# Ledger of designs, part 33: miniprotein binders against q9h3h3

Target 1, 235 residues: q9h3h3
Amino acid sequence: EDGFTAEHLAAEAMAADMDPWLVFDARTTPATELDAWLAKYPPSQVTRYGDPGSPNSEPVGWIAVYGQGYSPNSGDVQGLQAAWEALQTSGRPITPGTLRQLAITHHVLSGKWLMHLAPGFKLDHAWAGIARAVVEGQLQVAKVSPRAKEGGRQVICVYTDDFTDRLGVLEADSAIRAAGIKCLLTYKPDVYTYLGIYRANRWHLCPTLYESRFQLGGSARGSRVLDRANNVELT

## First folded at step 21 (miniprotein)

Design yJ2
Fold by OpenDDE base, last read:
Structure yJ2 (fold): chain B 235 residues (1-235), chain A 85 residues (1-85)
Amino acid sequence: as target 1 above (235 residues)
Amino acid sequence: SEYMIRWKIMMLLKFADLLLERAEELKKEGSDPEEAKELLKFVQYLLRMAIELAEKLGNEDLLKRAQELIDRAQKLLEKLRELES
């Protein structure tokens, strides 16, 4: 992806974050209602802008499921941004380690596994699997993008609380694989989004920390996870 | 928070400006007008969001900036439509 494409996608994601969400909250809604909710709002049919004939008449940014243990905590985003501006002004070198330290200092530690799927039954099935895993407590929170343009892929995001917790990141990967997901996964910390750091940035920072590839008959995890920063396999 | 709303507005305006420039480039290059039009519709969408937030803050400067960008987007959209007629 070129720089423009990355920024365009970031703009779309930001707009989606700001629009209304369709949410199943397992903290307030019985798990027994999940199947009906999934049937009512299949991601392949929910449209981004509430197109005629869609389950939604209004714009929907995301379809999301919150688990029982979900607690929204974004950390000190303002402090992070201030520190980032100061760092840029200082002219000091900016490295992935610098960003990691900023994230830790300001407690902006959330990250997500991302998977891209074509609209259709496979997407809806994948989402149903993830949603169930969230409601069952194997995952904390997940969201999926609604259908936008024809031919466009939809993204499922599965969050973890701490991108610096390697074990937690790996556990989420395992849970995703256990839910039947076999596609490529990439893991991205949210700190990069909050700082406006996208692909092809001037600092040569890679927002993707991990990649997970499905593997048959291999580890109990069913995947191989690569640390992109160090180019080391973690599994 | 007020800060977060301001940040969101500024980001929306930044993206809108970037995408608007791209739409202008697409037009200049003689690219498919449909691509530019779609981009401009999204720009307008972003700017409407920015306006709503700016109104919530009561920030006239941000409102003005958003309005200027939306007017620019609209003018470009009109020019593209004229080229197709």
Scores: ipSAE 0.726, ipTM 0.912, lowest interface PAE 0.6, mean pLDDT 91
Fold by ESMFold2, last read:
Structure yJ2 (fold): chain B 235 residues (1-235), chain A 85 residues (1-85)
Amino acid sequence: as target 1 above (235 residues)
Amino acid sequence: SEYMIRWKIMMLLKFADLLLERAEELKKEGSDPEEAKELLKFVQYLLRMAIELAEKLGNEDLLKRAQELIDRAQKLLEKLRELES
């Protein structure tokens, strides 16, 4: 992935963030309604711009499920961005450690596991499993992209509230695997997005913090998780 | 918040400018005009969102910047359509 491609994908994600979302909110909606909602809005059939014949007539940026414990908190993004500007003019080196400390100081700690799947039954099945895990309380918040016009790969994002809490990140990985998902997962802290730091950035920072690979031949819920910054296994 | 709205406008303008520059490069290279047209339609989509937010804030400087970029994108799109019958 080059710098233009990463920025183009970031632009698409931002446009999707700002379009309407289809949301199942467990805080206000009974869990017994989930399966009907999933059947009405499969991510392989919900189109980005409301194509004829799709279940949606208007643009949809994301399809999302909020768990009962979902409490949105972006932290001190304004303070983070101000401190980032000051850091850049200070002459101090910009490293993964300084980004981590900046995120901690301003409490901008959320991040997400990402998975990419082709449209079809495999994507819809994976999403349904994740959505059930969120409603049952094993995960807090997840979203999935709708189908693009050209039918390219779609993304499921599973959020965690603190990328520095390795146990919490690993518990989310385990819950994803327990839903039967075997594909590669990558983990990205939200601080990088708020600072406009993408792959191939001028500081050579890697926004992917963790990788999770399903462990073939182990438990059906097993995985091998690698810390990309330190090149060490967490599991 | 007003801070977050302003930040969103600034990011939309940054992305639109980068994608518009890419579309101009594709035209200069003589590449398939459909790729450049698709980029320009997306640039206009981003800029319409930026215009809507800038109007909500009442920020005339950001509104003018978004309007200038959307006009530039429209002119390039028209030039690409003229290259085809």
Scores: ipSAE 0.766, ipTM 0.921, lowest interface PAE 0.6, mean pLDDT 89
Fold by ESMFold2, look of step 21:
Structure yJ2 (fold): chain B 235 residues (1-235), chain A 85 residues (1-85)
Amino acid sequence: as target 1 above (235 residues)
Amino acid sequence: SEYMIRWKIMMLLKFADLLLERAEELKKEGSDPEEAKELLKFVQYLLRMAIELAEKLGNEDLLKRAQELIDRAQKLLEKLRELES
C-alpha cells in the first residue's frame, strides 16, 4: 500500500513537471517585480488544474523562482539509465554506494531539500521567504506545488547542484533556516527519480539522504542535520 | 532529446497501468465510486500526455498502447457512473 502511495505521488510529480510552470526568472526579470509576482501567484491560491476563481485559467504544474546564477544541467541521464539496467542484470549488489557511484560517473548530481506545508498564510509566507533568498543569491532555484483540487499539503523544493558536496547542501539548509523556515526538511538526490526508485522499492533503498530539524542551539542556524544513509550527524 | 521523450512516455504508461489496476480493485471491493472515478480521471490525464508525446515522435506502438489503456479506463468510468444511477 505504501508502495502504491509513493508511485501515485511520483506520477503526480511527473505530470506536474510536464504541465506549464509559472516562473519568476531573476536572470531576465528585475528583482523589484518579485513582490508583485508573489502577491499575484500565492501557492495557496494557484490551482493545479485552473479551477474556477483561481488566478490561473490553465493547469500549472509548478511555481518556480530561478536565481541569477541558476545554470540547469541534468547530466548524462541516458548513460545513467543504461548503466542501471546493466547493473540490474549483472547480479551485483545494489547499495547506496552503488547509486552514489553511478550518479558521480554520469554527472547526475542535483538534489533538493523538501518541506511540506498546509495551504494558507504560513505556506505563502514560507514561499515568499524562499523566493527572496533565491533572488538575493543565497539559494539557486526553488519551486512550490500549486493547490490541489482536494486540498492537502503542498511541497516547496529547494535545489542544490551536487548532493555529494555536503558543505553546499548544509549551506542551502542554513539559507532556508535564515528565511524563517522551522519545519522538518528532507533531502533527496535526483538520481533516485531518474531510476524510478521510490520510498517502497525492492532494494530497500532510502531516497531521503539527509534530514534537517530546527532546534535551539544547533550549529546551522539551529539545525540538526542527520545523514540517513550513514546514520551520522553532520551538525 | 528523443531518448528523454520516449522515457517519459514509458513512465506515463507504467503509472497509468498501476493506477488503472487500483481503480479496478476499488470497484471490485465495492468501495465508494468517487475514489475510483478520481483515479481514472487522472489516468486519462496521464495517457493524454503520453498520446501527445507518442504522436510527436511518430511512435505507433506507444500510441496504440496508450490508446488501449485510455479505452479501458473509459469503460470502467462508464460502469462506475451506472452505480450512481
Scores: ipSAE 0.754, ipTM 0.912, lowest interface PAE 0.7, mean pLDDT 89
Fold by OpenDDE base, fold request of step 22:
Structure yJ2 (fold): chain B 235 residues (1-235), chain A 85 residues (1-85)
Amino acid sequence: as target 1 above (235 residues)
Amino acid sequence: SEYMIRWKIMMLLKFADLLLERAEELKKEGSDPEEAKELLKFVQYLLRMAIELAEKLGNEDLLKRAQELIDRAQKLLEKLRELES
C-alpha cells in the first residue's frame, strides 16, 4: 500500500470512530441476548452510511462488543503527542524503540489484531465467533467495520491492553484462532495511530509489530506468530 | 477534552487537504471522474465533521479553514460534473 492509501484508510477509520457505533455491552446486557443481536446486526448487512434496506438507517462507524472486563483507557494521549512533537524537533533519531518508550511513558499501550475479510457468511461467522469470545471473557473488546462499497473488505479489530506484553498479544491470537479464524492477522499498536504514523512514513517505522499465520497441525495455538520488528518467530 | 477536539479537527483538516489534493491530481491526470467525485464526497464528509466540532469548540479559525476547504472541494466537484455533461 502506498502512502496515500494508508492515509485514506486512516481518514476512513477516523471518520468511522466519530460516527455512531452499534454496541453490544456485556456489562449491561445478558449474554443470552448476543445471538439475537448478532442476527439483527450482521456486519455484512450493516452499511456504513445507512443505505436503504440495511438494518441501520443512520451512519454506523463500527459494530462493537464490549466484554465484562472492558475498561476504556487510552492513557495520556495528549502527553504522548506533545512528547512526539518535541522529539521531532529535537533532531534525535526516531526508532521503533523510541516509540515503544514513548508509549510506555505515557501509558498508551493498547493494540489490536486486525483481520480483513470479504463481506458475507465468512465475515459474519468470524465476527460471531469473536463476539462470543469477548462475551465469554476470552477477549476484552472487538469491533468490525460495516459494509461500505460493494466488494470492499471489512476489518475486524481485536484489542489487547498492552502491545508490549507479548504473552497477552499471543493469548489474544490463540483466542482468535480458537474462535475458528484462519486468515492472516496483523497486530498494530494504537500509538502509531495517535501519532499519525502510517505505512510509508518518513521515519520508516512499520506500524505492524506482529503477524499471525494459521498453521494446520502446528503449535497448540494453531498459528505461527512473527515479530516483524526483529524477524523472529514467537511460537 | 478541548485538546482532543482540537486534535480531531486538525487531523480531519489534514486528511481533507491531502485527499483534496489527490482529487485535484486525479482530475489533472484525466483519471476516472467518478473516482475523484467519490473522493470529494468523502472530503466533504470529513469537513462537515470538522465544522461541527469547530462550532462546538467555538473556534472561528478552524471553522474558516474547514469552510475554505469545503468551498474548494465543491468547486472541484462542480467542474467534474460539468465535464461529464
Scores: ipSAE 0.729, ipTM 0.913, lowest interface PAE 0.6, mean pLDDT 91
Fold by ESMFold2, fold request of step 22:
Order: sequence, then C-alpha cells, then structure tokens
Structure yJ2 (fold): chain B 235 residues (1-235), chain A 85 residues (1-85)
Amino acid sequence: as target 1 above (235 residues)
Amino acid sequence: SEYMIRWKIMMLLKFADLLLERAEELKKEGSDPEEAKELLKFVQYLLRMAIELAEKLGNEDLLKRAQELIDRAQKLLEKLRELES
C-alpha cells in the first residue's frame, strides 16, 4: 500500500540523514579536485552500508556537494514543530494553506527538486552534471542517495532556499536542465519533512508542490513546470 | 537542541513500531520470511540510532521504549529463523 511505502521510504531517509555523509565542500576544497572525487565515489557504487568491494567500508547516508555560496539556514524548526503539535490537538482543519503559513511564520522555507534514477551510468552522469553545476555556482547544494541492497532507484535532491520564491525555484529547474537532465522532477518543501508528513498521510496533504517535465517540442527551452497546489502552469 | 533530539527519537520509535507491525503481518500471512527478516534488521538499525540519541539526552523512559522494541524485533527474528529450520 502507498501509505506504508511512503513511511518506509521516510524511515530510510531519516536513517540516511543520521549516518555519515560523503561531502565535497566547495567552500574549503578547490574545484579542480571535483572530478577525482566524483570518480572515487560514484553513487551507483557507493553502498548504503559499506558492502565488501565498495569504495566505502562504513555506512554512507548521502553523497553531497556544497557550493561556494551555501549558507545553512533551516529556520525556526523547533518553533515550527511545537506549533504543529499544538495545531493537531486544537481540532482545527489542516490544509495546504496551513502548512504554507506555518513555514512562512517560522522561516522554514527551503525545499528541493527530486529526480529518481536507476543505478548505473545514467545516474552517475546526472549526478556529475549536478555536482559541477553546484561547484560552478549555478546551484547551491545537492545530494544523492548511495546504492541500496535492493538495487532500486536512487534519488538526487537539489535544494533551493525558498519554496515561495517561484522565480528561484524555476531558476534551479533551468540549471538542472542545462546540466542535460531530461527526466521528471518533483519539488517538495522541507516543511513537510520536518513535520513528518509523507505521501498518503492522514491529512491527505500532497507534499509535492511543483512538477517539472522536459518538453521536446517546446518553443522555449525545455521545461513545463506545474504548480500542483493551484493547478497552474508556471512556464 | 534537546527538543529536536527528542523529536528525532520519537520519529525513530514511530517508524520502528510501524515496520515491526508490518513484519508481524508478513509472518502471520505466511509470506516469504526474507522480506520480514530484512524489515526487522532495519528496525534494529533505527532503534540503535534511537538508543544512542536517548543516551545522549539521558532519557531513561525513551531508552526503555527503544530497548523493548529491539527485544520484540529480535524475538520475531528468532521465530522466523525457527520456521526455516
């Protein structure tokens, strides 16, 4: 069932968040070292739990690249979580507008574009393109999941700092497409993650806010981006 | 902050409990025991993380809750292994 699957994936993501990460930090590492780092740690070969024969002997939760302009700012997550608990016991209806307002009030505005790819050359190539875009300053921060034992799809996350800033979200989409990525992208505000709200949740909230599809026949370059909350095309 | 650490522990315990219930359902259905065993190994992984955080907080109640769930997961794993033997 979709509900159990979403919660299982959320549990895996939380465990990954808490395990060690492999990080290329452009704020402290020269850009000329990126290609060697990418060759050492391709996401199709870095294993989640340090399998024999993999480049890592210890668990790896995420492989990440921090750009020169990356400035960590989670906002008032504790205040957000406290307000959410109070709201749940109040008996008031919970709507997408409720979540948006909580995020704004507590300045928890970050979000991410997600892409899901099978392990292999396409994944490693897509990740390398994203990582270069981050180091070159077109994107600020990205991460990719390592290979799991089941060999299922892996995820690349590309962060933006404000999901309400549609121009900034569209600029990140454009930078992803300029790296040669043509697959479906979905955008999820971080507020849903910090509140433990996943697909098929009991409030029937949809954590996916935007969807981007690459268009072969479009007059403008590339993307058709849909705002799923308002059912309106942004492009 | 201590509030955020406590929130993480509560989420880990929630996930562990849900996955434990699923593993018990798989055993009850007579499904392939490998799926249930993989879930239980992951449950124990989540709970070791919860224990480490609860020890960092010094929270005896959360420690006991996590330890009880680990024991339940281990007992179910042993039952699944006996069915194969």
Scores: ipSAE 0.773, ipTM 0.925, lowest interface PAE 0.6, mean pLDDT 89

Design yJ2
Fold by OpenDDE base, fold request of step 25:
Structure yJ2 (fold): chain B 235 residues (1-235), chain A 85 residues (1-85)
Amino acid sequence: as target 1 above (235 residues)
Amino acid sequence: SEYMIRWKIMMLLKFADLLLERAEELKKEGSDPEEAKELLKFVQYLLRMAIELAEKLGNEDLLKRAQELIDRAQKLLEKLRELES
């Protein structure tokens, strides 16, 4: 992806974050209502801008499910941003390690596994599996993008609390795989988003820290996870 | 926080400006007007969000900047529509 594409996608994601969400909150809603909610708002039919005939008449940024243990904590994003600006001004080298330390220092540690799927049954089925895993406590929180255009892919995001916790990241991968997801997964820390670091950035930073590929007959996890920064397989 | 709202506005404006420039380039290159039009609609969408936030903050400068970008987007959109007629 070129720089423009990355920025465009980032803009779309930002707009989506700011628009209303369709949320199933397992903290306040009985798990028994999940199936009805999923049926009411299948991601393949929910439209980004509330198109005529869609389940939603108003714009929807994301469809999300919150687990019982979900507690949103974005950390000190303001401090992070200030430190990032200072770092840029200093002319000091910027490395993935630098960003990791910034994230740790400011407690901006959330990250997400991403999967891209074409609209349709497979997407809705995948989302349902993820949503169940969240409600059942296997995952903490997930969201899926609504349908934006015909033929466009939708993204499911599955969050972890700490991108520096390799075990937690791997556990989420395992849970995703257990939910029946077989596609490629990429893991991205949110710190990159908060700092406006996208693909093809001038610092040559890769926002993707991990890649998970499904493996038949492999380990109990059913996937191979690659640390992109170190080019090392973790599983 | 007020800071985060301001940050969001600034980012929206940044994206809107970049995408608007891209739409202008697409027009200049003689690309499919539909692509540029769709991009401009999204630009306007971003800018409306920015306006709403700017109004919430009572920041007239940001509001003005957003409005200026909307006006540019609208003018470009009108030009593109003329090319399709």
Scores: ipSAE 0.727, ipTM 0.912, lowest interface PAE 0.6, mean pLDDT 91
Fold by OpenDDE base, fold request of step 22:
Formats: structure tokens, C-alpha cells, sequence
Structure yJ2 (fold): chain B 235 residues (1-235), chain A 85 residues (1-85)
């Protein structure tokens, strides 16, 4: 992806974040209602802008499920951004380690596993599996993009609280695999989004920290996780 | 927070400006008008969000900037439609 494409996708994601969400909150809604909710709002049928004949008449940015233990905490994003501006002004070298340290200092530690799937039954089934895992407490929070008009792939995002906690990241991968997901997963910290750092940036920072590939029979986790920064397998 | 809203507005404006420039380039290069038109519709969508947030903040400068970009996008869209006629 070129720099323009990355920025365009970032703009779409930002717009989606700002539009209304369809949310199943397990903290306030009985788990027994999940199946009915999933049937009412299958991601392959929910449209981004509320097209005629869709389950939604108004724009929907994301479809999301919140687990019982979910607590939204983005950390000190303002402080992070200020520190980032100061760092850029200083002319000091900027490395992935620098960003990691900034994220830690300001407690902006959230990250997500991403999977891209074509619209259809497979997507809806995958989402249902993830949603159940969230409601059952194996995952904390997940969201899926609605169907866009151009028929592009939809994305499922599964969040973790701390991208620096390798064990937590790996546990989420395992839970995703246990839910029956076999596609390629990529893990991205949210700090890069908050700082406007996308692919092909001038600092040559890679927003993708981890990749997970499904593996049959080889690991108890059902996947191989690669640290992209160090080119080291973690599993 | 007010800061976060401001940041969001600034990002929306940044994206809108970038995408608008791309649409202008596409037009200049003689690319398919439909691609540029779709891009411009999205630009307008971003800018409507920016306006709503700027109104919430009462920030006249951001409103002005958003309006300028909307006007530019609209003019470009009109030009593209004329080329298709």
C-alpha cells in the first residue's frame, strides 16, 4: 500500500469511529440475547451508510461487542500527542522503541488483531464466533466493519489492553483461533493511529508488530506468531 | 475532551485536504471522473463531520476552514459532472 492508500484507509476508519455503532454490551445485556442480536445485525448485511433493504437505515461505523470485563481506557492521548510533537521538533531519532516508550509513558497501550474477510456467510460466522468469545470472557472487546458499497473486504478487530504484553497478545490470538478463525492476522497498536503514523511514513515505522498464521496440529495455540520488528517467531 | 474534539477536527480537515488534492490530480491527469467523484463525496462526508464538531466547540476558524474545503470540493464535483455531459 502506498502512502495515499494508507491515509485514505485511515480516513475511512476515522469516519467509521465517529459514526454511530451497533453495540452488544455484555455488561448490560444478557448473553442469551446475543444470538438474536447477531441474527438481527449480520455484518455482511449491515451497510456502512444505511442502504435501502439493510438492517440499518442510518450510517453505522462499526458493529461491536463489549465483554463483561471491558473498560474503555485510552490513556493519556493528549500527553502522548504533545510528547510526539516535542520529539519531532527536537530532531532526535525516532524508532519503534521510541514510540513504545512514549506509549508506555502515557499509558496508550491498546492494540488489536486484525482480520480481513470477504462479505458473506464466512464473515458472519467468524464474527459470531468472536462475539461469543467476547461474551464468554475469552476476549474483552471486538468490532467489525459494516458492508461498504464497493464490496470490499470487511475487517474484524479484536482488542487487547496492552500491546507490550506479549502474553496477552498471544492469548488473544489463541482465543481467536479457538473461535475457528484460520485467516492471517496482523496486530497493530493504537498508538500509531493516535499519532497519525501509517504505512510508508517518513520515519519508516511499521505499524504492524505481529503476524499470526494458522497452523494445523503443530502448536497448542493453533498459530505461529511472528514479531515483525525483530523477525522472530514468538510461538 | 475539547482537545480530543479539536484533534479529530484537525485530522478530518487534513484527510479532507489530502483527498481533495488527490481528486484534483485525478482530474488533471484525465483519470476516470467517477473515481474522483467518489473521492469527493467522501471528502464532503468528512467535512460534514468536521463542521458538526466545530460547531459543538464553537470554533469559527475550523468552521471557516471546513467550509472552504467543502466549497472547493463542490466546485470540483461540478466541473467533473460537466465533463461527463
Amino acid sequence: as target 1 above (235 residues)
Amino acid sequence: SEYMIRWKIMMLLKFADLLLERAEELKKEGSDPEEAKELLKFVQYLLRMAIELAEKLGNEDLLKRAQELIDRAQKLLEKLRELES
Scores: ipSAE 0.733, ipTM 0.914, lowest interface PAE 0.6, mean pLDDT 91
Fold by ESMFold2, fold request of step 22:
Structure yJ2 (fold): chain B 235 residues (1-235), chain A 85 residues (1-85)
Amino acid sequence: as target 1 above (235 residues)
Amino acid sequence: SEYMIRWKIMMLLKFADLLLERAEELKKEGSDPEEAKELLKFVQYLLRMAIELAEKLGNEDLLKRAQELIDRAQKLLEKLRELES
């Protein structure tokens, strides 16, 4: 029941979005304070619901770092959702191309690189590298999930402003790799979330637009990036 | 915006209903009461968020829908606890 699993994960993500976040905001906080903040709130020790012995006593949905250039803009989500309903009743085909055009028309262009890591030193080290890249200006915004009750894998999300801007997406991938991250990265546009399109959806759409795989002999950034919609390597 | 708040409430109610149906299925199967109880606790968590937003919006219809679902979840949770006795 892959469909139920995807919807359950979506529900957990929505609840996390709505709970309090632990935020380092470079727009208002000196960069010299970052290392102390990272040591206080390692993602392997911050718990989702404030377990005994964790650094937080209250629920935490996400741990996040905002770069100096962070300027949040979700776009015209209301218009997007209305157009989506109209499209479904119109008889026109629903394809990755039509989703892309809806996102462009309504300026819902943000997306994110995702990486999944087990709790522990490797997760905390990877997060620290990403957080520094954000504060130093190589990345715009990142977040990491806290530790769940059963200690499953956690996710780091690195946001970009515009999934259609391939150069910007590739630059974010390169900055992630420069932070020493070698695991698989997948890229998901936010438009799929706003339309409630998850894996195993009835349209057989794949919400993953790009994949990045680390390679020793690869590009100057050390990765190979595939555009899954067009089956084309971007690097 | 008020549109986005209403959308969030509707999504929370949709997820809560789906997870509640799954917990009812698990009870009928009779093999995993702890899994069903954990789902129901999460359903109630989602619905408390929905109630808080519905109160902020002043939307009595959405508030009533959320309350009905939380009552269903509580009744099922109590039935699962009785099976353990």
Scores: ipSAE 0.777, ipTM 0.918, lowest interface PAE 0.6, mean pLDDT 89
Fold by OpenDDE base, last read:
Structure yJ2 (fold): chain B 235 residues (1-235), chain A 85 residues (1-85)
Amino acid sequence: as target 1 above (235 residues)
Amino acid sequence: SEYMIRWKIMMLLKFADLLLERAEELKKEGSDPEEAKELLKFVQYLLRMAIELAEKLGNEDLLKRAQELIDRAQKLLEKLRELES
């Protein structure tokens, strides 16, 4: 992906974040209602801008499911951003380690597994599996992008509380795999998003920390997870 | 927070500016006008969000900047439409 594409996607994601969300909150809604909600709002049919004939008449940025343990805590994003600006001004070298430390210092530790799927039954099925895993407490929170007009791939995001907690990241991968997801997964900390660091950035920072590939007959996790920063397999 | 809203506005404006520049490049290159038009529609979408937030903050400077970008986007759209006719 060229730099422009990455920035365009980032802009789309930001716009989506600001638009209304369709949310199933397991903290306030009985789990027994999940199936009806999934049937009402299949992600392959929900449209980004509320196209005629879609389940939604208004723009929808994301379809999301919140688990019982979900707590929206983004940390000190403002402090993070200020520190980042100061760091840039200082001329000090900027490394992935630097960003990790900034994230830790400001408690901006959320990250997400990302999967891209074509619209259709497979996507809806994958989403249903993820949503159930969230409601059942195997995952904390997930969201899926609605269908875009151009019929592009939709993204499912599965969040973890701490991108520095390798075990937690791996557990989420395992839960995703247990839900029947077999596609490529990439893990991205939110700190990069909050700092406006995208692919092909001037600092040569890769926002993808982990990559998970499905593996048949492999470890109990059913995947091979690669630490991209160190080029080391974790599984 | 006011800070976060401001940050969001600034990011929206940044993206809008970037995408607008890309649309201008597409036009200059003689690329498919439809691609540029779709991009500009999205630019306008971003800028509308920025305006709404800027109004909420009462930030006239950000509002002005957003309006300037909208005007540029609109002018470019008009030029693209003229080329199709």
Scores: ipSAE 0.725, ipTM 0.911, lowest interface PAE 0.6, mean pLDDT 91
Fold by OpenDDE base, fold request of step 25:
Structure yJ2 (fold): chain B 235 residues (1-235), chain A 85 residues (1-85)
Amino acid sequence: as target 1 above (235 residues)
Amino acid sequence: SEYMIRWKIMMLLKFADLLLERAEELKKEGSDPEEAKELLKFVQYLLRMAIELAEKLGNEDLLKRAQELIDRAQKLLEKLRELES
């Protein structure tokens, strides 16, 4: 993906974040209602802008499921941004390690596994599996993009609390695989988004920290996870 | 927070500007007008969000900048429609 594509996708994601969400909150809604909710709002049929004949008449940015243990905490994003500006002004070298330290210092540690799927039954089935895993407490929170364009891929995001916690990141991968997902997964910390760092940036920072590939008959996790920064397999 | 609203507006404006420039390039290159039109519709969407936030913040400068960009996007969209006719 070229730099423009990355920026376009980032803009779409930002707009989606700001639009209304369709949310199933397991903290306030009984788990027994999940199936009815999934049937009412299948991601392949929910449209980004509320097209005629869709389940939604108004724009929807995301369809999301919150687990019982979900607690939204973005950390000190303002402090992070100020520190980032100061760092750029200082002329000091900027490395992935620098960003990691900034993220830790300001407690902006959230990250997400990303998967891209074509609209249809497979997407809806994948989403249902993820949603169940969230409600059952195997995952904390997940969201899926609604249908925006004919033939366009939709993205499922599965969040973890701390991108620096390798075990937590790997556990989420395992839970995703257990839900029946076999596609390529990429893991991206949110700190890069908050700082406007996308693919092909001037600092040559890679926003993708991990990649997960499904493996048949492999280890108990059913995937191989690659640390992209170090080019080392973690599994 | 006021800060976060301002940051969001600035990011929306940045994205809108970049995407608008891309739409202009697509037009200049003779690319499919439909691609440029769809891009411009999205630009307008971003800018409407920026306007709403700028109004909420009471920031006239940001509002003016957003309005200028939306006008440019609209003019470009009109030009693209004229080329198809």
Scores: ipSAE 0.734, ipTM 0.914, lowest interface PAE 0.6, mean pLDDT 91

